# VHH binders against q9y6x5, part 227

Target 1, 379 residues: q9y6x5
Amino acid sequence: LPPKLLLVSFDGFRADYLKNYEFPHLQNFIKEGVLVEHVKNVFITKTFPNHYSIVTGLYEESHGIVANSMYDAVTKKHFSDSNDKDPFWWNEAVPIWVTNQLQENRSSAAAMWPGTDVPIHDTISSYFMNYNSSVSFEERLNNITMWLNNSNPPVTFATLYWEEPDASGHKYGPEDKENMSRVLKKIDDLIGDLVQRLKMLGLWENLNVIITSDHGMTQCSQDRLINLDSCIDHSYYTLIDLSPVAAILPKINRTEVYNKLKNCSPHMNVYLKEDIPNRFYYQHNDRIQPIILVADEGWTIVLNESSQKLGDHGYDNSLPSMHPFLAAHGPAFHKGYKHSTINIVDIYPMMCHILGLKPHPNNGTFGHTKCLLVDQWCI

## First folded at step 10 (VHH)

Design F58 (framework vhh_7uia_1)
Fold by ESMFold2-Fast, scan of step 10:
Structure F58 (fold): chain B 379 residues (1-379), chain A 124 residues (1-124)
Amino acid sequence: as target 1 above (379 residues)
Amino acid sequence: QLQLVETGGGLVKPGGSLRLSCVVSGFTFSSYAMAWVRQAPGKELEWVSSISGSGGSTYYEDSVKGRFTISTDNAKNTLYLQMSSLKPEDTAVYYCARAEYRYHSGEWEPFDYWGQGTQVTVSS
């Protein structure tokens, strides 16, 4: 029988939440599995980009999902949440569910993971749910477990996405201990439900389960706003994305726009595209705009308006507040092993190895994750 | 002093093939998307095909899909358009263009630098 893998994402689950709050169900999962304490994600530290990096092993400049809002100057197309089903945006990479279906004639199943309701290279997940934030975790879990148990060809790769704790992190901020404690307890209960459901259906012993996230969360404030309208008039540029990484498409000479922005705030860095730091791997793609503004941690870029966000992400990927964690359990994984750090792009080649798939060329390094696997123990 | 120079146009019979080349100086393709744009007599400019600067993503107008292939040779700083199964309606001046959104004279264009163009004529 082929190996099976369920990849679960809790959006915006900051790594250090594990040390500041109690997670009895997740702790039991980790006790008999593995924990990676920090996952260094890709820049920009946003939902769509990092979720696509997890399943492709590529930096954003390589897979083409470079932001949650983007513009392609060559084709004149605009990407927003309502346009995310256009294959054009997703076709610069091959996600693992496509490889899973094409290499081994296996099935894939998906509950809301970004990209899974889109035909990519003319291949859509064998079983999927159209994205709808109103669908409960239980309904997503019921569909995934049904498909894992009742499919032909067998489902060997399944994904499950949940919007929390990101939505509450934005609303309350990560420093709101009362509200975040309630939200994180609910997530731990959902993890308990997941494990119990898999056990009751006889799936647990033969299923590899990865629980991870795309990014963390940092505290924002009305005292930390950068008013872009104080820097430059709207007639000078088209705004493609705003905060905390602003994507600026100049309407006049690029140098003039750059000069108006360059010294406007001590709390943001202004980059011409060719000057974006190499360590970001955020330069070589048509969807990356001619000028990028990067706000300092906890600062919000606004247009003459207050921000209702008390928490945000998208900041520099070297910041620990932007890092998620990875926990895993199953026949492929060691029991009770802790690892310090991996790169988010390393998840893809590890998953390919577990599933027996040949990975497409990627930016991950299998050696970074070998110590998590039973036959690869190297500590 | 950016220069784009197209070559390879000419007269060809329907069903024939041509390879257009665009030699670029003053910049490299790895930093910019490149495009082919054509203009038929008495008609407006029509985008034909684009290739990303960063890694081999290609895009085509529906009427040329399966017939035209865009490619680059970064070592030679050259953009190509391989044209096959040519039709009379492919008759146009073909321009090599650099994709960078610019404002000129109150108008927005997705291309900031253009070559002089090369004439392709498809006739029996």
Scores: ipSAE 0.000, ipTM 0.104, lowest interface PAE 24.0, mean pLDDT 88

Design F59 (framework vhh_7uia_1)
Fold by ESMFold2-Fast, scan of step 10:
Structure F59 (fold): chain B 379 residues (1-379), chain A 124 residues (1-124)
Amino acid sequence: as target 1 above (379 residues)
Amino acid sequence: QLQLVETGGGLVKPGGSLRLSCVVSGFTFSSYAMAWVRQAPGKELEWVSSISGSGGSTYYEDSVKGRFTISTDNAKNTLYLQMSSLKPEDTAVYYCARAEYTYHSGEWEPFDYWGQGTQVTVSS
C-alpha cells in the first residue's frame, strides 16, 4: 500500500495564537507528533499565493500566483478573485496533486484548497469540490474521508481547506481576545472532530496528517490609514491590487508615477519592480506590476475611504505576525518533537518525500524538514 | 523507451510556411503540457510555444504570436507547430519538449524530456 497524506489548512492561523489560547485537541495531536513553531511564508503574505507555494514549493514569482488580484502585462488578462478558473493563472507550476496523479497510479482528493477545482496542465484533482465558502467543515471532512477510504486508484494525497480563523481575524482583529477565543475554540473542536473521524474509520494510525496555515494576522486601525488619493490622481495609473501591498500599473511615464508616490507616506515603502528587495523573491514575473507599494505592519492603504478591517495580512514575510505554524502526525513523523522554523516552500519537498514522489524543481530545501521525519537523521 | 521525434523541418523562403510534428511515445500524452523550444546558431535556447495536454490552453513567445499556431492530436500522440509568415530570424533547430511548467518566460529548465530537434532554415 502506498503512503497517504492529508494536508489541512486553517486560513490565517497566526503562530502565536498557540501561545495565547488553549487548544486541547491540537495539543493532543502535537504530543504524539511534531510542531514547527513558525513557518516563514512567501511574500506577499496572502491566501492564494501562499496556498500555491505550499503545494508547489515555489516562490510567487516562480509559480505565478503573485497576489489575490493580478494582471498579466503580456497577455492583458485580469485575475480578480478565487472564482477565476482560467488555467492560465495556475499553469506556471505543477502542484503536488498533479504530480501525485501523473508519476504513480494514484488519485488525489480536495475539499476547497485553492487551485484544486482548476485543470492545471490538463490535470484536475481526481476528486474535488467546486469552491463554495458556504459548505460546512463537516461536509468537507465527510467527502475527504469517503474518498480516502473508497477510491480506485487509491487516494494517496488529500487536501482540506477552512476559511477560519482568517475571516474572523479580519472582522475582529487578532487583539479581540473575547471574539478570537470563541473562534479558535471552535477551530480546536473541528480538529478534535477530524481526529475522531479518522480514528473511527481506521485511518488514523496509517495516515500522515499535516495541519498548517498560509499566513498570520496583524491588528489594523482607523488611526493607521494611508490615503493613496492624497499621493496621486486616479488618471495616472491603473490599480491592480490595493492593500497592504498595492500593485500600480502606470498610464503615464513610470518615473513620474514613482516620483509622486515615493515620499507620500512614512508608513509605506515604494519600489520600482527592479528595486524590490531580493529577499522577497518577488520580481521575476510578468504579473508583478512596474511599481509596488508595501505598507508597514498594521497600516492599510485606502482610496478616500475608511477600512472595515480590524485585522489584515499581506505584509513583509519577515514579520512574526505573518507566520503560521505547522503540526503533523503519522507514521512518517517523529513523536513529541518541536522545531523552531522552516520556510513554507520546504513543505512541498517534504510531502513529496513522504509520498515517494520525485519533486519538480522547487525553492524548498529538504534538509530543513528532515528532523521532523523518522526515516531521516536529525544531526 | 520514452521518445519525442520531430519532423517537418526544412528550407523555406521568407514569408513561407512549415508545419512541424512531434510524435511521442512512452507516456500518457494528454496528461502533460508540451512545448516547442528553438536554438539559433550560437544562441541560447528560446521557448517558442506551449500547449496544455487537452489542447485547450496555448501560450506563445511574443515574437511568434499571430504567426505560429501550436496544436495537438491526442489520438495520434502528436504535437504540431504550424509556422506562417516565416522570417530569417526564425532559423533554428526546433525541439519538442515535455513541460513540467507552462512558463510564460520560456525557461527551458522546466522541461524534462526533449527530442533530437528538426532544422528550420529561412533564407532567400
Scores: ipSAE 0.000, ipTM 0.114, lowest interface PAE 21.6, mean pLDDT 87

Design F6 (framework vhh_7uia_1)
Fold by ESMFold2-Fast, scan of step 10:
Order: C-alpha cells, then structure tokens, then sequence
Structure F6 (fold): chain B 379 residues (1-379), chain A 124 residues (1-124)
C-alpha cells in the first residue's frame, strides 16, 4: 500500500491569525497531528512564487516563477495572466507531481494548485481542474476525494487550493477584525468539511494531510503610498511589476534610471540587480529585472493614483506578517507536536520522503522537518 | 447485482439499545469502506459512521461517539451498527452505504450504492 498525501493551501493565511481567532476544527486537526507555528517563505512573498517553491523546494531565482507578473529578457516573453498555459514559465524546475508520475507508476490529482493545469517537462497532473475562481470549495473537495478513491494507477499525491483568506485580506485588511473573523470562521468550517469527508470515505487515519499557505498579509493605508510618477517619467522605463516590489526595465541607461529612483522615497529600497541582498536569494535569473524597488512593510507603490487594497503581501520575507503556518495529520506525522519554524523550501524534501520519492536537487533541508515525522529521530 | 439490505430497526425507549445489520451481495465487501447514514423526518441526510476497507479504522459523527459502534464480519459480508444510550434525537431511517464515488445528475456523490433503509424510533 503506497503512502498517500493531500496538500491543501489556504492562500494568504497569516500565521498569527491562529493566535487572534478561534479555529475549533483546525485545533482538533492539530491536536492529533503537528503544527509548525511559522513558515519562512521565499522572496518575493507572492502567490505564484511561493506555491511553486512549496512543490519544488527551490528559491524563486532557481525555479523561475519570480513574480506574479514577469518578463524574460532573453526570449522577450511576458507573463501577466494567471490563465496563461505556456510551459516556458514553469520548466525551470520539476514539481513533485511530475516526479510522482515519472519515478513511480502513480497518479497525481490537483484542484487548482498553481501550475497543475500546465504541462511541465511534457507532464501534466494526471487529474486536474483548469483554474476558475468561481468553482466552490465543495466541488474542488468532491473532485479531489473522488480521484483519491477511484483512480488507477492510484493517486498518491493530491493538491487543493483555495483563494481565501487572501482575497478578503486584500479587500478589508488584516486589522479589520469583524470581516476577518467572519472569513476565518468560514475557512475553519471548510477544514471541518474536509475532515468529515475523509472520515465518511474511510480515508482519514491512512491519509497524510498537510494544511499550509504561501504567505501572510499586512495592513496598507491611503496614507502610505509611494508615487513613482513623482520620481521618473514613464518614457524612461517599462514597468514589469508594480507593488510592493516593482520590477523596472530601463529604456535608457540603467545608471540614469537608478539615479532618478534611488532617493525617491524614504519608504522603499532601490537595488541594481547585482546589489539585491544575498539573503533574498533573488538575483540569479533572467526574469529578475535590472532594477527592483522594495517597499517597506505596509507601503504601496502607485502611479499617480490611490490604491484600493487595504491589505497586501510581497514584502521582505523576514517579516512575521508575511509568514504562513503548516499543520499536518496522518500516519507519517507525530500527534500533538508543535514546532516553531521551518523554511517553505523544506516542505518539498519532507513530502518526497513521505511519498518515497527521490527529490530533485533543492534548497530545502530534510533535517529541519524530521521532528514532525514518526519514522525519524530529530536530535 | 449489487444489493444492501438493512435489518434490526424498531421502536426502543430512551436509553435503550439496538443493533442494525446490513448484508451486502454482488461485490467484494472487504474492498470497500462502508458507512451508516441517517435521515430524520423532514431533515437532510446525516452521516453517522464509517469503517475503512479492511475494518482497521472506524469513524463517528460527534453526536454518536461513545454510544455507537460500527463493525464488520467479512466472512458474512455484514456491516453492523451497535447503538446504545439511544436518544429521541436518534430517531431516523438508517441507511447502509458503500463509500465509493459515482457521477450522477452533474455531481459527484461520495456513496454509490445504498440500502432501502431501516426505521429506528426512540420514544417512550
């Protein structure tokens, strides 16, 4: 009987929400499983980059999904549509579902995890749903559990993605306790539905389930705006990505563009590509632009306009507000164990171990997660 | 032909006990997870309990934990639900179901075959 794993992501689930709101279903899940209180994600702290880091174990400069909006200077291609099916963007790494299908005679299933509706190295998830935000959590859950139960070759790796609490975090901001309380209670109820569905199908005690997220959320304000139009004319550059990390492609000399930007605001850092801090691991890829601007936490970069976002992410990955959590339950995991911190790239080699897969070279460290696992000694 | 036949229902006083049986035919019983699902008058279907393919794991809805026990006899192709400390709220038609997805009327359903049901009434 091969081990099975279901990986679930609630987009934008900030780690400290667990301390500030009640999650009875998630707490019951954790009571008989494990909790990692903080997951240090990769820079930039955006959806596509971090979801791909979870399933590849690689920093963004290595896997090639360096932002939600990208430009590749070598091939002159643009990526700015989440429905773009061009495998070019995803082919710099091998995600775990591809390895699962190629190393073993096994299937993978996906309900909307970023990249799973794209053929990567000529391999697409065995079962998948094309991305559509209008599809309910229940329909995604029905498809995933049906595929886990009815597939030949057996589905051993399954993924499930949900857009909340990220969408509401952007709309209301994380400090809106009334609206966030309502949203987070609904997510807890969805976790309850997930557990009940697995119990109904007789799967719960024999399936490994990971619940995690890609990033957190921080409060923004109309009082914390950086207007690029005050510093530089649009004729001098092409804007590849705007906020809170702006990707600048100069139309003139790079040094001249840099000099116009470097003292524009005390609330952003301006980096030439080679000067980007080593700790970001955000330098060695052609999709990283010649100049990047990094706004301070809670500041929004705009083009002579107001921002409608009351919450945002993408900021420095050292910020606790950008960190998600990880909870897990199943035969591979200890019961009632709490761990303080892991790196998001550590999830991939842990999942490979659980599934019995040989990991591709990656930036994760298996030793960081071994305390979570029953078949390992952590000291 | 697949068939699930429930027996053992009836009228019982609060605090009483009943054992429901479901005899299955037409498939390899031990290859499927099995469930009990109930429907009270005028209410929606409510999952009660499930048992895994080999009978190694059992699961219960919170309101029945500690009072109900699900079990199987693979040699007899029979699923049981032992009910104790019965409450008026347990009054329902109890269905035996096979836990396997089927596509029906545009939707995936988690139980593909059902018995006809057996009535349990808890009343003084």
Amino acid sequence: as target 1 above (379 residues)
Amino acid sequence: QLQLVETGGGLVKPGGSLRLSCVVSGFTFSSYAMAWVRQAPGKELEWVSSISRSGGSTYYEDSVKGRFTISTDNAKNTLYLQMSSLKPEDTAVYYCARAEYKYHSGEWEPFDYWGQGTQVTVSS
Scores: ipSAE 0.136, ipTM 0.661, lowest interface PAE 7.0, mean pLDDT 91

Design F60 (framework vhh_7uia_1)
Fold by ESMFold2-Fast, scan of step 10:
Order: structure tokens, then sequence, then C-alpha cells
Structure F60 (fold): chain B 379 residues (1-379), chain A 124 residues (1-124)
């Protein structure tokens, strides 16, 4: 049978949650599959950027989804995250579902993965659901499994996205063990439902399943706020994105705006675009603004107000609190194997290999994922 | 099902006060940011104010700072906008809106559910 892959994301699933909470269903999945303990995501550590990096194998500066809120200086267009479906924003890369449909004349299916309800290079997933946060996990799962079993040409690549534990991570903070325990138990139960549904439909033995996430979560506090209005008057700039990475478009001289910001707080770094650290791979795109502010872990940038976010992400991608994990099961994967770390951009070339697709040029390294796969030698 | 119902609009003289209310049903009120957005006759939608899910973070458009106060009563699933020192320029239809996160950029596009609106007219 041709190889099939289901890619599942639980938004904001911090890697060390696996060590601090019990996941009986996920542990059963891992016992007969593989676990990558840490996935080093791309900067900035936000939902849309990292979800697009998973399916393109590219850094944000290369695929063009550089934040959840963006402004393109060349075209003067504005992107306001989940409700902007203009293909312009997504066309700087070719995601795996487009490659799957074009190279093999096979079908792709999608339940809410960012970008899957947008035509990209004139190609949209063969089966998809328009993004709607009110649609249950059960309904998303029912549609995906129906399409995996009842499609011609066959669905060989499918995606499924769920908003938790990110929403609860923001509301309660990752250090609220009582509330996070409840939320994470619900997620583990959903993983159990997923496995049970795939077994019931006869899909489990022949389907490759990857469970991963886009980023982690860190604890925030009312005691760790940076008031941007104390640094600079709002009339001097347009705010494109606020926290924890502020994207500043100057209305006056860039040097003057930079000078007002650069010494305002010891808990943020202020960068002119050309001074952004090379290790971030966050410089070479017109959607990256002339001045970027990067808050220290757990610090929130605000406009003359308090913040009720008890958890957040977007911080430096070297921080372990920003890292998700990856677990996988299926005929392509070893059983009972644990791996320490991969880069999030490495997932794309691995998935292309599993599906027999020729990857587009990308920033991933196939060698980093070889030890997960039964048909490869570990070097 | 999911519903946002605004009340409290009406005719008021310049310098007067009004309190708008938005009663919410069908979702966990404290899990979402809430906002007030207005539309004056012949103009585009304008963001007025936002409040975080727990009611602790509040943000205002510059022209209403010091005159308007946004608040929530989570026990009643109700969002409020207390308006004082009203000006003719505040004449608009006021909409209650829901968002995943608190927004400060004046974007109305990130709001996924809206009420039907309540008319506020400031004139003699």
Amino acid sequence: as target 1 above (379 residues)
Amino acid sequence: QLQLVETGGGLVKPGGSLRLSCVVSGFTFSSYAMAWVRQAPGKELEWVSSISGSGGSTYYEDSVKGRFTISTDNAKNTLYLQMSSLKPEDTAVYYCARAEYVYHSGEWEPFDYWGQGTQVTVSS
C-alpha cells in the first residue's frame, strides 16, 4: 500500500510537560514508536510561523509567515493572524500538502492546520475544513479518518490541529499545576480517542502518525511588565506586533526611534533589523520590521496597562521552555526509540522521505532524523 | 448557542454618560478577550476598547482614554462599557466582539464573533 501519514499538532505543548504529568495514552503510543524529547523550533516561537516551518522545512525569514501579526513593507498589506486568507502571505513557500498533490497526483486532507484553507500556488488541500475554533476535536478526527479511508485518489497526507494546551497555558500559566493537570489529562484522553478510532477503522497498522507541537509556554507575571509607552510616544511609530517580540515600524527617523527604545528596560533587547542575531535566522524578509524588541523570558511588553496573560511564548528559541516534543508511530518508525533533539525544520524532509516526495529546497537536515526510521542507518 | 447581546444605547446630550452592556452565552466568558468596536455614520469600523479574559488588562483608543471604562462581571457573563463626557463624535453603533487574545493595534479583523450592535447618539 502507498505510505500514508497523519500529522497532529497540539498547540503549545511544552516538552517538559511529559516529565511533570502522567500521559498513559501518549506513553502507550511512544512505547511502540519513537519519542524526540525536544524539538528546537524557529524564532519567533509563535503558532503560525512554527506550524508553517513544520510543513515547509524553512526558517520564518524564508517562508514569509514571520509572526501572527505582520506588515509587508513592499506591498503595504497587513496580516491580522487567523482571519487573513490572502494567498499572498503563504506563497513564499510550498507546503508538503501542495507537493503531495502535485508530484504524486494524490490527495491531501486537513482539519484546521494553519494555511490549509488557503490556495497556495493555486493549490488547496483536496479535503479541508475552514478554520473555526468552535469545531470539536471529535468532528475534526471524524472528517480526517473518513477522508483517509474513503478517497480517490487516495489521501496520503493528512493534518489535524488542536488549540490546546496553548489557550489554557496563556490563561493559567504553565506553573498552575492544578489547572494544567486537568487540561493535559483531557489532551491525553483525546490521544486515546485518536488511537482507538484509527484501530476501529483498520487504519492503525498501516498509517504513520506524528504527534508534535509548534512551541512551549513560559510563566508570566504582573511583576514582569515592560511599559512601551514609558519609552516612546505612540505617534512616532506604528505597532505591528506587541509581545513578547514587538515589531516597530517608525513614522519618523529610525535612529531616533531606536535611541528612545534601546535603554528603556534591562529586560528586553532592542535590535535594528540588520543587528538581529544571525542564530535567529530572522532578518531576510520584507515582513520583518525595521526595529524588533525581544523581551526576556517571562517578561511581557505592554502599552500603559497591566497584562492578564499568565503564560506566553514567542521568546528566544534557545529556551527549553519554548520547545515542543515529537512522538511518532507507524511502519516507517522504530519501536521504543528515544532521541534527544531535532530542529523543527528537520520534520519536513523526514515527512517527504516517508511519503516518497522530492523535497523543495529547505533548511532541514535529513541526517538528524535518520535514527527514527526503520529504512535508514544511524551514522 | 453562542450569542452576544448588547443593550444600553440611546440618545444623550454632550457631556452626558451611558453604560453599555453585552450579555454573553454559549462559551466560557473568562477564556476570551472581549472588545467594543464602533461604526460612526459613513465611516469604517473603529476599535474602542479591549479587556482580557480575567478582566485585568484593559486597553483604549486614544480619543476615549479617561472618558470610557471597560469592565467585566464574570459571574453575570457580562461585558460593560461605561461612557462619560460624551461628545457628538462618539455617535456610532457600538458592537461587542470576542477575540482569542487582547488586541491593542485597533484591529477588528481578529474578532471572530460580534453582537448586533446598539446605537449611541450624542446630540442636543
Scores: ipSAE 0.000, ipTM 0.115, lowest interface PAE 20.5, mean pLDDT 88

Design F61 (framework vhh_7uia_1)
Fold by ESMFold2-Fast, scan of step 10:
Structure F61 (fold): chain B 379 residues (1-379), chain A 124 residues (1-124)
Amino acid sequence: as target 1 above (379 residues)
Amino acid sequence: QLQLVETGGGLVKPGGSLRLSCVVSGFTFSSYAMAWVRQAPGKELEWVSSISGSGGSTYYEDSVKGRFTISTDNAKNTLYLQMSSLKPEDTAVYYCARAEYIYHSGEWEPFDYWGQGTQVTVSS
């Protein structure tokens, strides 16, 4: 039988939540598995970009999902969360479920992972659920476990996505200990439900399970706003994405727009596309706009309005507040092993190795994850 | 004085390759976007490709994407267009142009200065 892998994402699960809150079910999972304390995600530290980086092993400039809202300069198409089903946006890379289905003639299953309800290179996940935030974790889990147990060809790669703690992180902010404690306890209970379901179905001992996230969360405030309308008039540009990374498409001379923006706020960095720091790997794609504004941690860019968000993400990927964690359990993984840091792009080649797939060229380094795996020498 | 001088055109067979060069003088090359624009006999001007002054951002017309590559050599103040898999419909006079800003959204650049043009003919 080919190896099986379930990849689970809890959106916006900041790494240091593990140190500041109690997770009895997750700690039991880790005790018999592995923990990576910090995962350095890709820039920008947003949901769609990082979820696609996990399954392609590519930086955003290479896989083409460069933000949650995008404009393509060549085709003049606009992308938003509501229009993510156009294959055009996803076709610059080959995600692991496509490789799994085509390379090994096996099935994939998906419960809400970004991109899985879209045909990519004319291939859609064998089993999937159309994205709907109203569908419970239990229903997602029921479908995934049914597909893992009752599919021909066998489901060897499955994904499960959950919107929390991101939604509550935005609403309450990560420093709201009372509300975040309640939310994180519920997530830990869902992890307990997941493990119990897999044990009852006889899957637990032979299934590789990865629990991870796409980014963290930082505290925002109505006292930390950057009013873009104070810098520049709306007639001079088209706004493609707003906060905390603003994507600016000039309607006039680019240098004039840049000059109006560069001195607007001490809490925002303004970059011409070619001047974006190389460490971001965020430059070489038609969907990256001519001017990018990057707010400092905890600052929100607004258009002459207040913001009700008490938490946000999208900030510099060097910030620990933006980092998620990775925990894993299964026959491929050591038991009781703790690792400090990997890059989010390293997850893809590790998953390909576990599944016996040949990875497409990617930005990950397999050596970074070797110590997690029982069949590898970690020197 | 500001000048843009194109070279590298000529007669080439279908499927062949050519490299066009545009030598720039009289301004700071890296401060401007640069473009290649072509005109086939009896047709309107057609934008082909643009590049930022840093060389970090490139844009292409759909019919040439994957076949043509635009690049710069700042030390030589030279813009290049590497053309491969040439087709008879690529036959045109190719112009080097300076733009105030980088080309975006498929719209014409606000061009300040143009070269004299170089003839590319794709034929047996």
Scores: ipSAE 0.000, ipTM 0.095, lowest interface PAE 23.9, mean pLDDT 88

Design F62 (framework vhh_7uia_1)
Fold by ESMFold2-Fast, scan of step 10:
Structure F62 (fold): chain B 379 residues (1-379), chain A 124 residues (1-124)
Amino acid sequence: as target 1 above (379 residues)
Amino acid sequence: QLQLVETGGGLVKPGGSLRLSCVVSGFTFSSYAMAWVRQAPGKELEWVSSISGSGGSTYYEDSVKGRFTISTDNAKNTLYLQMSSLKPEDTAVYYCARAEYEYHSGEWEPFDYWGQGTQVTVSS
């Protein structure tokens, strides 16, 4: 039987939510599977970059999705909703669904995972849904399970993306126990629905399921704002991305822009591109702008205006608040095993191993995930 | 200075039409998805429609599909909502909002900047 894998993402699911809230359905999943308590994501800790890192095993500077808003200095192209269907942005890497389709007679299926409605290296997911946030979790699940059970060649890799708890994390902030409790209970119920649907369809026993996320969430405040207009006039630069990592394209001399920004706030670091810390692996790509501003945790960069968001992400990837978790269940995984930490780029080579695929060159280390797998020795 | 300024609200009879405009300044307009969100008296915020930064992709709440059309003029940094076949149930304050995170967001929760709102009243 060809091995099968379903990769599920709940956007913005901060790792420590697992310790502060009750998840009966997720806990039952973990008891018969594995839990990685913290996943160290890639910088910047944003949705599109980290979702693409999960499926490519590459740092953002290598896969080319370096932010949710991007400008390519060489081609002069801009990344936005309609431009995310331009293969140009996605073609610097080969995601796992493309590898899955090309190496053997196999199909891939996707419900809303970033990049799956784009032809990448002339290959689009065999089954996919065009992105639409108004489509229910139930409809996404119905399509994925139908494709897993009724496809030729067989669907061996499937993805499912859900926007919560990220949307509510931004609106209420992660410290709003009342609202976050309601949202997280609903997510746990969706996990219960997922497991029940797979059992009813006879898929559960032979399917590997990974539940993970792209990043966490940090509390923000109107008392923690960095006003760029106090540092520098708008005529000096084009703003490519704002907060909490500002991407600055100078309209004048780069050194003049840098000098106006470098001492403006004690709550942000200002980097010339070549001075960005090596540990971020965020330097070697034309889509990374000449000057990058990195706000301290919980600080919001603004343009002489208030921010409505009470939670945000994008901050330093060493921060525990930015870390998601990974839980997994299925024939490839141990039962009742807990692991402390892996890197988000390690997920790709692990998934390739489970599916019997030869991975493309990547930044992950298979050894980091060996202890999760029944066919590997972790002594 | 970042500004979102709505205009075009007013009184209209059922079955009538109205066009809302939102003029944006202080950020790269084409880099962000934009949305219209409404709040009826005594009700929660309800997402109405979203448009991608390029104007190529549009999304609508089921109750307004076929009646409302969202569009942008990126050269003028202006977002529009053309409303037709208006119903009393469409009575609300309409807000222009910027989507910060996913360019496909289409949801009111991920919006980081809001205008002051413009009142639309549908009555006979």
Scores: ipSAE 0.000, ipTM 0.179, lowest interface PAE 17.5, mean pLDDT 88

Design F63 (framework vhh_7uia_1)
Fold by ESMFold2-Fast, scan of step 10:
Structure F63 (fold): chain B 379 residues (1-379), chain A 124 residues (1-124)
Amino acid sequence: as target 1 above (379 residues)
Amino acid sequence: QLQLVETGGGLVKPGGSLRLSCVVSGFTFSSYAMAWVRQAPGKELEWVSSISGSGGSTYYEDSVKGRFTISTDNAKNTLYLQMSSLKPEDTAVYYCARAEYQYHSGEWEPFDYWGQGTQVTVSS
């Protein structure tokens, strides 16, 4: 029987939540599997970019989903999370479900993972759900488990995406212990339901399951706002993305816009595109704007408005608050093994190995995940 | 036609044992996981145990672990549930079910074929 893999994402699940709250179902999952305590995500630490990095193994400058809101200077196209169906935005990379379908003549299934309802290189996931935030976790789980159980050719790669705890992290902030405790308990219960459903269907011991996330969350405040209108008149630029990483397209000379912004706030770094730190791997793509503003952790960039956002992400990927975790269980994985850190781009070549797929060129390093796998030596 | 026929239910005292049998026809276990699901009077259906078709892996609801054993005899096309250390709370109609999703009335159901059920009563 071909190996099977289910990749599950709980959006915005900050790694240190595991140490500050109780997760009995997730702990039982980890006890018989593996835990990576921190996953260093890609910059910018936003949903669409990091979800696409997980399934391509590429930095954002390479896969082309460089933000949740984008402008392509060559084609003059605009992207927002409400109109992500244009294949143009997704076609700079080949995600794992496309490779799975084309290399091995197997099927892929998807419940709401970003990009799975878009034909990429003329290939769409064999089974998928159009993105709709109103669809329950249970309905997504029912569809995924049905497709894993009942498909010909067999579904060997499946994805499942859930919007929490990100939505509640934004609303309450990650430091609201009372509200976050309730939200995280609900997520742990959903993990318990997932495991029970797989056991009921006879799938549990023969299915590889990865539970991960795209980013973390940090506390914001109305006391930590950067008013961009106090720095520069909106007539001098077009705003492509606002916070916490602002993407600025100058209407006048780039140097003049840069000079108006560069000393405006002590809580924001202003970069000309070519001066963006190399460690971000956020420079070599036409969708990255000529000037990028990066707010310090917990600071929100606004346009003469207050922000009611109590939590946010998108900040520097070196910040532990931006890091998710990875847990995994199944025949490919050791039992009871804990690992400290991997890069989010390392997940892709590991998944290709588990599925027996030849990875496309990528920025991940298979050696970083070897110790998680039973068929590999890391000593 | 596909059918599942259950036998082996009855009345037992607490601490007693019963073995339920489910004879299936029209399919083979190698292609399908099989399950035992029970329903106590006035309660919802509760999954009890499953066995995989491909790997012989077994799974149990926490309240029956160590007391119940699920097994198959592929030559006889028969699924078994060996129940030991029975408790009054185990009183229910026990159904043999095939684990295969079906879409009914807007909902996905995890089991597509069911036996008629066999009554297990545990009373002191």
Scores: ipSAE 0.000, ipTM 0.502, lowest interface PAE 10.9, mean pLDDT 90

